# Ledger of designs, part 13: VH-VL binders against q8eqq3

Target 1, 246 residues: q8eqq3
Amino acid sequence: MKIHIMIAEDERLAREELMYLLQQENDIILCPSAENGDQLLNLYQEYNPNVIFLDIHMPGINGIEVAKKIRNEFEDKDIIIIFTTAYESYGVQAFEIQATDYLLKPFSEERFKIAMNRIRKTLSTKKVRKPKVDKLVVNLDEKMMVIDPNQIGFAAREGRTVKIHFISNEVIETKMNLKELEEKLSGFPFYRPHRSYLVNMDCIKEITPWFNGAYNLVIKDLAESTIPVSRTAAKGLFDALQGVHH
Below, E stands for the ipSAE of ESMFold2; O stands for the ipSAE of OpenDDE; V2 stands for 0.75 times the mean of E and O plus 0.25 times the DockQ between their complexes.

## First folded at step 13 (VH-VL; framework fv_lerdelimumab)

Design Q4 (at its last look DockQ between E and O 0.33; V2 from the best seeds 0.00; counts 0 for: pae E 8.2 > 2)
Fold by OpenDDE, look of step 13:
Structure Q4 (fold): chain C 246 residues (1-246), chain A 121 residues (1-121), chain B 109 residues (1-109)
Amino acid sequence: as target 1 above (246 residues)
Amino acid sequence: EVQLVESGGGVVQPGRSLRLSCAASGFTFSSYGMHWVRQAPGKGLEWVAVISYDGSDKYYADSVKGRFTISRDNSKNTLYLQMDSLRAEDTAVYYCAKDRYKSSWYGMDVWGQGTLVTVSS
Amino acid sequence: SSELTQDPAVSVALGQTVRITCQGDSLRNYYASWYQQKPGQAPVLVIYSENKRPSGIPDRFSGSSSGNTASLTITGAQAEDEADYYCNSRDSSGYHLWVFGGGTKLTVL
C-alpha cells in the first residue's frame, strides 16, 4: 500500500522542493496540496492522507492550529504530522501535538530521509489509515446510487422527501430522512443547521446574520444556495466550525 | 452549466502565428486554472499548457515551449493560446479545459468542443 | 517528460466487466484521471484522483491503482461506453506538467 501524503505549504518553492523530495520515494502517493490551513482541512476530509507535511507559517490559521483541529475535531490520532518551518522555536509546540517529526527549511535531503524513515516506522507499528473511500449508498428509484459525500453541498427536506444537493447543482431524491442521512454521514463534516437541512460544513462559503439570532449559510455550489441556521443551531455550528468539541 | 467555447482555429502556413481563444461561462472563471490540450487527427490527447487562476503561473509542454504562450483575461472570461512559429506537427484540434482548482494541481474536469488548427504549406 | 502507456484496444461483451490499465512512472506518485472520448466529441472526465467519480458519471465506472499502474474498470459495460479512454496524470518531470496515455479504444460487443 502506498503512503498517501499531503502537503500544506503556502510557499510555492518550498512546496515544490518538498514534492521533489517525495517523488524520489517509491512507496508514496501525493495527494493534492494545500496552500493554507482551511484548504488543508477541506482536502484532508476528502483524501484522508496518512501523512501531512504541514507548514507552521501559513496565511490564516497557522499549522499548529490546523494540527490541533485535525487531532481534536476530526479525532484523528493516527495521522502522521510532519511540521515544516524556517524556525526552530516551534519544536515544543510540535511535541505537544505529537508530531512525528520537525523539518527545517530549506529542506535537507538527509533530514528528509530521516523523517521518511520515521514515517515508515510509525506506519509499521500503527494501523495504517486508509484513504477515505467511504461512499454513501442512496436508493434512487429502482437502483442504488453510490455517492461521494464530499460532493454533497447540502440535503434538504422538501415536502415529504429529502433531496441531496451536490456542489455541481445536481439534485437527487432519496427515500432516507435527514436523520438517517446524517447518521450515514457521521464520518463527514455535516451539520444540521436547521431541522429541514443537513449541510456539508466544508461547503460553507459565508455565514450571514439573520433575524432573531438566526443566520443564513451561503454554500459554495454553483447556485450559491442559501440555507437557514436556526437560533438553537447557531452556537453549535460556530463551535463545530471552530473545532470545539461537545 | 460550465461551458467552454474555443475559437480562432484555421489553416495556416508553417512559421506563421495563430491565436486561439476560449470563452468560459457557467463558473467563476477567475477562480480556476485553465489548460490547453490538443489532439492531432486520428491521434491521442496531448497536454499543451496550463495557467493559474490569476495568470501568475504558466507551464508548457516541451513540444511547445518557447513557441506558445498561454494567457487569460479574467475580465472577459477568456483564455488564450498564442501560437508562434507553427509547425506541421502542431496540426490538431485544440481544446481548452478547466482545472478543478485554481492552480495546475487538480487536473481538467470540463472541456470545450475544440477548434481545429491546420498547419500546412 | 514522463510517459503513460495503454493498450491501444480492448473489447468487452455487453454487461461484462472490463479493465483498462495505464502504466507509467508518474503513477507511482500521482493520482490518475480518466477521460472518455467518443467520436467527434470532446473528452469527458469519468474518474479523477484515482477513484473519484464526477457527478453524472455512472457508478459502473471505477478507478484503482497499484504500483506504477492505474486502472479504469467498467462493471457491466453498456453499449454507450464504447469510446476511447485516456489516462492522465501529472508528469514526473514536473509537478505542474501533465501527461496523457496513448488512449485505449474500447469496443462493446
Scores: ipSAE 0.499, ipTM 0.732, lowest interface PAE 0.8, mean pLDDT 89
Fold by ESMFold2, look of step 13:
Structure Q4 (fold): chain C 246 residues (1-246), chain A 121 residues (1-121), chain B 109 residues (1-109)
Amino acid sequence: as target 1 above (246 residues)
Amino acid sequence: EVQLVESGGGVVQPGRSLRLSCAASGFTFSSYGMHWVRQAPGKGLEWVAVISYDGSDKYYADSVKGRFTISRDNSKNTLYLQMDSLRAEDTAVYYCAKDRYKSSWYGMDVWGQGTLVTVSS
Amino acid sequence: SSELTQDPAVSVALGQTVRITCQGDSLRNYYASWYQQKPGQAPVLVIYSENKRPSGIPDRFSGSSSGNTASLTITGAQAEDEADYYCNSRDSSGYHLWVFGGGTKLTVL
């Protein structure tokens, strides 16, 4: 079996450099290349590649938005996405912590070979799933952030904005509402215990009774955080925690 | 209907120049790469040149590099091939062809009927 | 620096299945396409990207590729399938360059 590889890169010389490196590999076949995010989405649907090398910083629809569509709208959790970027800024380092992989431009043969080795290892161990391969990408005011959903303790509506609370005590603000966030997290064990909250059920430490058939939740490693469970949501929460869907 | 119509072929002497045109209709010309392909009498197909959708990238077969120039005018929906320093071996039917995808790199799904160029002294 | 090699001619009995092959090092890394050309006519794309068929091309045409070889298969050959068939792909020495095979004349008996 050949590894089917697609690239998205708007700069001709960068595209040619990556193609040159890929041509040195004897176990790949090059799909048609994309010069922007919209072209990539069309070609991706037609060719169904194993791997995409995806420029983060393309004008217009950027590589993060493209990755979101592939992961969430087309529900392709198995495709390997290698982000490419010209920058070593803080944004790149944040992606390194939670990204699938990245490759810094201009492309060195050494770093390219490392990326190819990761690709081959990932494909050979595909049947043994890695628990942190699927990520949530959140649009901040001046960058995209790649988030491991397992690190989210809860999200809460505070006024007109939604805040995502990590089990590390870090907090970020998102333009998504809780409904949109819940939809983006549909493959993870999140629950709406209250109209203003979305909770990671894997992070629940304690559940305590409250007035009128309501409850409070305490999240692991968020010692002073309590989250309400409305009366109407309580049965669904307990059913979900016990694996019962009545 | 997607259509390509070549023109500008004829009989010329070696060393002379000729300009071929390809008029495009029925599709958004400025979104697609374009090719020239030729076929000598009784012979197979030979790829000649390709130009990207915006004209920024041009590539040529070694047999014509330095003598032929591909170009496009997206405002006129027209592809061109300027052929300089013509040789007898350039005698062929010249086809223009549209790339299948919005990039110029993926294949030729629509062809014109061709225009004959004969180079003889 | 490799070319695409095709047998110059092949015959098939009416209604039978025929396979036309194309070999070249570029086919290891690049998709192949196939073109049909009838006498006095422009080429027509019958298979693109290894195994995909454009709208309007009969289901009896199919394509496959493995290693350095691409194949065009015509199942249940018809008289109108008599034509020259060319494979096409990128040159192995550069992504931007294209190469055609020498062509295969298909005769339907």
Scores: ipSAE 0.025, ipTM 0.517, lowest interface PAE 8.2, mean pLDDT 82
ESMFold2 (binder alone), look of step 13: mean pLDDT 90; pTM 0.936

Design Q6 (at its last look DockQ between E and O 0.35; V2 from the best seeds 0.00; counts 0 for: pae E 5.0 > 2)
Fold by ESMFold2, look of step 13:
Structure Q6 (fold): chain C 246 residues (1-246), chain A 121 residues (1-121), chain B 109 residues (1-109)
Amino acid sequence: as target 1 above (246 residues)
Amino acid sequence: EVQLVESGGGVVQPGRSLRLSCAASGFTFSSYGMHWVRQAPGKGLEWVAVISYDGSDKYYADSVKGRFTISRDNSKNTLYLQMDSLRAEDTAVYYCAKDRYKSSWYGMDVWGQGTLVTVSS
Amino acid sequence: SSELTQDPAVSVALGQTVRITCQGDSLRNYYASWYQQKPGQAPVLVIYGENKRPSGIPDRFSGSSSGNTASLTITGAQAEDEADYYCNSRDSSGWHLYVFGGGTKLTVL
């Protein structure tokens, strides 16, 4: 299984150092390199790499904006992005665009090997994810309902019952608790940001800071709903969104 | 429309020199790396040399290193191969070829028709 | 330092499928490209980047790789496909050096 890797770096010596490190790995193959963001977008479309090592400070469109284009306009959520930079200050932005890792220049062999191990784990996780359940069956008072889990935005405990909120803005009540629901949604990307909520991570639109290191989530197409993220759950949420699974 | 035309081949004695030219047209010459590739009569292809798009980097096969010099003049859209200390084993058809990408990585996508160099005593 | 090894000759019946292989250590980390050369003519690029076809190359030509082996496949071989085929890649000891395989003569019966 070869990992197809593309480098986007305008400085020749930095590019050559990274290529030297990469060619020590037995399971990778190198795509043509890019020297600017526009060239990267063209080569990315032609070669469809598994991984991009992406310099934040390239001429023209910068690496952060290139990553946003890949994620949002080309809708490639599976590609692994490793940012490279001379500056430590970009960690939050790397998280916001779901980067797998963040490498400081000049590259150390130790940090590079850690990044490669993380890449391999991420690719293995995507390929061996538990089989997706075609449909979920949920008990209601008088009937059973067949649900597509991808249509669920979030579930919340509201008083004595759990309410399942769909992307369509439909809401149903179930007698299942959040633990039971989470177990039945095994194989789908659901996360517990709070003891009273279960959120579909594929449906998260916005993350906004809140008091004392907490956050709020906005779900795609559910504009009037905000989902709390407790301080203690925030790191786990960001790790899950970056594709880091522990 | 994209075209490469080699010239400057001929018959020379061992130890002498010859310079080949490759005229490029139909593309932005200064945006691409360029190669020389040779083929002895009845034999396979042998890569000879490459030069980066701006001429700053040059690389050679071991068989010609120290004897051949690749160069380019981007104002004239011309690639050159200076061949010194020629040997009988340098007898071949010499092709110039355009790299597919600005960075010299993969694929020679346009080739000339070649020019014959014969080194005989 | 790198070498690319090809079988010197391969035959295929008209309309059948043939596979031409290229082996070398450099193919673990670098894509192969493939060139077709007919007698008295310059080489023509038929596959680059492992499995991509330039414009004008028929879709019966395809490429693949596994491990240190690259393959050129011609599905439904035509008489005009009779030619020498060369693989090309980078040298495993340096990223600016290139190497050709010895070539494979394809005969269409």
Scores: ipSAE 0.235, ipTM 0.645, lowest interface PAE 5.0, mean pLDDT 83
Fold by OpenDDE, look of step 13:
Structure Q6 (fold): chain C 246 residues (1-246), chain A 121 residues (1-121), chain B 109 residues (1-109)
Amino acid sequence: as target 1 above (246 residues)
Amino acid sequence: EVQLVESGGGVVQPGRSLRLSCAASGFTFSSYGMHWVRQAPGKGLEWVAVISYDGSDKYYADSVKGRFTISRDNSKNTLYLQMDSLRAEDTAVYYCAKDRYKSSWYGMDVWGQGTLVTVSS
Amino acid sequence: SSELTQDPAVSVALGQTVRITCQGDSLRNYYASWYQQKPGQAPVLVIYGENKRPSGIPDRFSGSSSGNTASLTITGAQAEDEADYYCNSRDSSGWHLYVFGGGTKLTVL
């Protein structure tokens, strides 16, 4: 999955420098940038980024205050905050709000890379922020069911129908095909490891080698379901899991 | 209701100048970037220019750079496009469009109905 | 300058699902916006920020991205969805430049 990064920076040159550096990374997508604290708060609510590069010195409320608001008012403990500043004296404050890193201006490419590595490491250990749950509406014969996509372990084509398997081991049948379902779940970390399967990547427990370069996925459901990964889908799956190009 | 209304289009000869206006209403004009987008007859959309909310930043497509000037008067809620040295290939419907944000350029959520500019000898 | 490419035309049967794809280097790092344009009308923003819908846009419209591609999906195409669809993004080669795809004509059968 791509890392959604937002920049809060009132200085145009510094903002552009960060954009340039970030554009060199293959696993990131840039959210709209903020030029002050209030704008950041608004954009943060709209886009819910994984990472904020936050200038401490902005007009109005400073970056530290904004960070505190994000942590306390929005109760977002998972957001990764990278402070940016021209001054070294804010290290203690950065620590107090549990900032992931601290970058001095002008930005060093080396320091930036280190920060990116820390971001990736942190994201790998933290449960990927589940996208704001847009509910999935599935047509069941005469009824519509509202489903939380995050509760889906995997979907499988069984015969002429698609069955959605929940982490709870509940199974429902839908008239949708896997392609349609995948499209409906486009905002969620689902992958097609096989022509007959759609898997929630957040529910993958293990990946085990199989014959001829294929793999099997073990799902974190109660049944520890096994899902095949085709050779053709294997590379893409690994890339997706690592946040490369997806 | 948020509305954009373009004006100033017409028929001009090559090499001449034309100034387009876009009147904005129903939103805080000074809080948003504005775009010009054009569409030649039977062709696709072509981005022309953008201006930041306060007019401090202006950017242009290569096809119009050096010939067109985007500007705005926030006191009048009006966007402008000064078109100089017009060419036949500049013939198009010109749309003004509101950016979703001040200076990030992440989508145009409101469009005018456009004004036709025809450059012909 | 960056370029965005789209298929010039696609068709979908009424009530079926169609995906319109946009490809370009800019889409690696920037969201796509999608615009619907009907004949004789101004474009209308239908998707922004990868998968965000403006007010008034039906939920059958959705957006996605992968690699250097962005896609607009219409799930359950309606007759009124017949239109030209344009993708748009920032230009990766010009920091504040904007670029449109060539457009895709969608026919609903």
Scores: ipSAE 0.840, ipTM 0.912, lowest interface PAE 0.4, mean pLDDT 90
ESMFold2 (binder alone), look of step 13: mean pLDDT 90; pTM 0.936

## First folded at step 14 (VH-VL; framework fv_lerdelimumab)

Design S1 (at its last look DockQ between E and O 0.04; V2 from the best seeds 0.00; counts 0 for: pae E 10.4 > 2, placed apart)
Fold by OpenDDE, look of step 14:
Structure S1 (fold): chain C 246 residues (1-246), chain A 121 residues (1-121), chain B 109 residues (1-109)
Amino acid sequence: as target 1 above (246 residues)
Amino acid sequence: EVQLVESGGGVVQPGRSLRLSCAASGFTFSSYGMHWVRQAPGKGLEWVAVISYDGSDKYYADSVKGRFTISRDNSKNTLYLQMDSLRAEDTAVYYCAKDRYKSSWYGMDVWGQGTLVTVSS
Amino acid sequence: SSELTQDPAVSVALGQTVRITCQGDSLRNYYASWYQQKPGQAPVLVIYGENKRPSGIPDRFSGSSSGNTASLTITGAQAEDEADYYCNSRDSSGYYLWVFGGGTKLTVL
């Protein structure tokens, strides 16, 4: 199946450059292009593209705002968004809207190819219906607890034990280590942002930049818990959140 | 109802000039790109030129480039085709057509009935 | 300039299905539009955006694409469908140029 791609770009040269690059691909169809956010909002409804290459800096409504609107309208259709901007500072914002990639202007052919690969990979994985959520059985000292993994915000190693933190702020202690827990939760969107943490990616509210390429996660639990992301885990986390599986 | 009416066709000698007009009605003319397409007698359709909604962008087929000029007057809802240095092979019915979008994207959705241009010595 | 190729003529029996195909490099990356032209009349858009029908076009008309080809299918051909059909797409040699196929004459038997 061909990938239907739409471009939103106010700069003619940038738009043409992107069109040129896309024309080199064999598995894409180009939808009509938009030159501003309003045009995009009109066109994407008509053509239902799989992918939007979106410039953040367009006249009128900016690309981030447009992306948010699109995401809200197509909750059932996971449109892939690739931001195309000259500014590096929008990385966090791109993450917030679950953008698949971020391309800097002028476009690098190599970076474009990487983005295309990510697009293809994302499209291939979306076809896989997540299996029905199985329950997690945790052995406690005197009883077994049946846990809905979706109710878990994160797990943390505290001393010699692992504590499972629920979104309700309930906490249970288990004798399992984080690795064991991660294995049991392999069918769920959990990630190891740090050696001492396992986080449910669906429960991530915010990502805040930290020092030396590290980040902090804010969880959607009542306490708005903060979880560190190591520098080594940061790239993988972003990829995972964006549906990019390596 | 969207309506396009071409005019200005006729018989002209090679090397001469002719100006075609297309009167538009039934839609916001200034919001759409416009095309010229021609059809030689007994032949197929040939795209000639396109102009953006505001007239800022113009593009031509190689066969007419340098000889034909597309323009528009949005205040008059009129599209024009200035044809200079006419050749026998320019003989055709000339259609004006409305683009579906402002930037001349993906289709001519409404056509006029055409005007005949005959270039003959 | 890129080229779009069509069979010059096809026939279909009344009530049967016929497919008209257009082939060209531009169709690898761009949608085809299809136009119907009857004798002495202006062309009429029947399909755009691969499989979109303008208002007033019967649902027996449909569009599809594969590889470097686009196709117009008439499911249940009617006598009034006898006409010339032209495919159209962007020219692959430029971003803002357009090209038509040579046209296909459809005869309804």
Scores: ipSAE 0.834, ipTM 0.904, lowest interface PAE 0.4, mean pLDDT 90
Fold by ESMFold2, look of step 14:
Structure S1 (fold): chain C 246 residues (1-246), chain A 121 residues (1-121), chain B 109 residues (1-109)
Amino acid sequence: as target 1 above (246 residues)
Amino acid sequence: EVQLVESGGGVVQPGRSLRLSCAASGFTFSSYGMHWVRQAPGKGLEWVAVISYDGSDKYYADSVKGRFTISRDNSKNTLYLQMDSLRAEDTAVYYCAKDRYKSSWYGMDVWGQGTLVTVSS
Amino acid sequence: SSELTQDPAVSVALGQTVRITCQGDSLRNYYASWYQQKPGQAPVLVIYGENKRPSGIPDRFSGSSSGNTASLTITGAQAEDEADYYCNSRDSSGYYLWVFGGGTKLTVL
C-alpha cells in the first residue's frame, strides 16, 4: 500500500531536496507540506499521514515540541516521525519522543534510503491508516475521474445510473450507486433529501415548501434543477443546516 | 561539451565597479545552482556567492556582502557577478562553478577557467 | 567566521598511501567535498558527500569523516596526484554559506 507522507520544513531548498528524494520512491503519496509547527498540527489532523518528516528548527513551536504534542496531547503513538536537522546532537531528544529515525542535512540518498527502509519495516506492524479524502475518484465506463467534492451540486439516480451534477452545469454519469457515493463523500456536507438524490448542503440556495410536508431545493448556479425533499427527510435537512428553517 | 566561460575581468581602480559574466553551455542551466569562487594570486580558494537554480535565493560570503550581487538570466544561460566598491583585496581570479543540484548542497562539479580581476591604483 | 583548517603541505612516496585532513566545527554537521587543483588549472571535484566520487575520478581517491575532521585518502599515490587539495563545507553560522580550507600542497616524491 501507499505511504502517506507529510513534510514539515520552512526552508524552501531543503523542502525541495526532500521532495525530490521522496518522488524517487514509487510507494509514496505526498500530503501538503507545512512550513511551521502550527501549520503542521493543523494539516496533520486534516490529512492523517502515516509519516512526518519534521524539521526541528521551524518557526513557531519547534519540531521537538510538535512531536511531544502529537505523542502526548493527541496520543498518537502510531505516527512515524523522522526528524531532520543540521545538528547531530539531537539524537537523544529524538529517542525520548520515540522518533523512528533522524536525517542530517544535507540529505544523502544513502541515508534517505535507510530511513525509508526503517519506515517500511515499522509500517508492517502498524494499523493501516486511511487518509482523509480531499479529492473524490469516480469510476466511469472507461476512465477514472478526479473530482473536487466542493464542485458537486448534487447527484441523482435515473433508472440504473447515477448522474453527478456539478455547479458548473457539467454532468457525468457513474456506475456508483447513491449509497456508495454518499459513503465516499463521508466527511463532506452531503445529505440525502430523497431516495433518488444526494445534495451538497453548502450549495443549497433556496428551500421552498411543497405539499404534504415536503420541500424543494434549488442549488446554486443550477437554477433549472429542483431537488425534492421528502417528508421524512425534511427534519434531518433542517437539523443539518444548523437548525435553519425555510 | 559542458562548459562555463567567464568574462568581464580586467584592471580597475579601488572604489570602482565591474560586472563579471559566465556563459554556460552543454547542460540545462536553469536546473542547477551556481557559485562564484575566487583565488587571490598565490593564495587558496575563497567561496564568494551562490544562487539557486531559479534565482530566488542568493547568499554571500561576509567579505563581499553588501558590495557584490549575484544574478542569473536563465533565458540567456548566463550567470553574473556585479562587483561594487572594489578593494585591493578583491584582486583574484574569479571562477564560476556549477552545483550538482538545484541548490548549493552537493559540490561544484563543473568550473570555468576563471577571469582575472586586478584592483590597483 | 567558521574556518576549515588544513596542513599547508604533505609528502608521499610514489605508490604509498597519504591522508589529507580538514578540521572545523562545521564538519560535525555537514559533509565535506574535496577539490584537486593543478598549477594553472581550475579546481576539479574529486569527492563529494563525504565519500562519493564523481565520474572519471580514480578509485584510489576516497573520503571519510569522524567528529570535526574530514579526510581525503589517496592509496597508491601517482605522480599526477601532485596538486593542491582543498576541502569545502558549509559554514556553521549559516545553512547556505560555504567555506574552503586553506589548501594542502601534496608532493609526490
Scores: ipSAE 0.007, ipTM 0.463, lowest interface PAE 10.4, mean pLDDT 82
ESMFold2 (binder alone), look of step 14: mean pLDDT 91; pTM 0.937

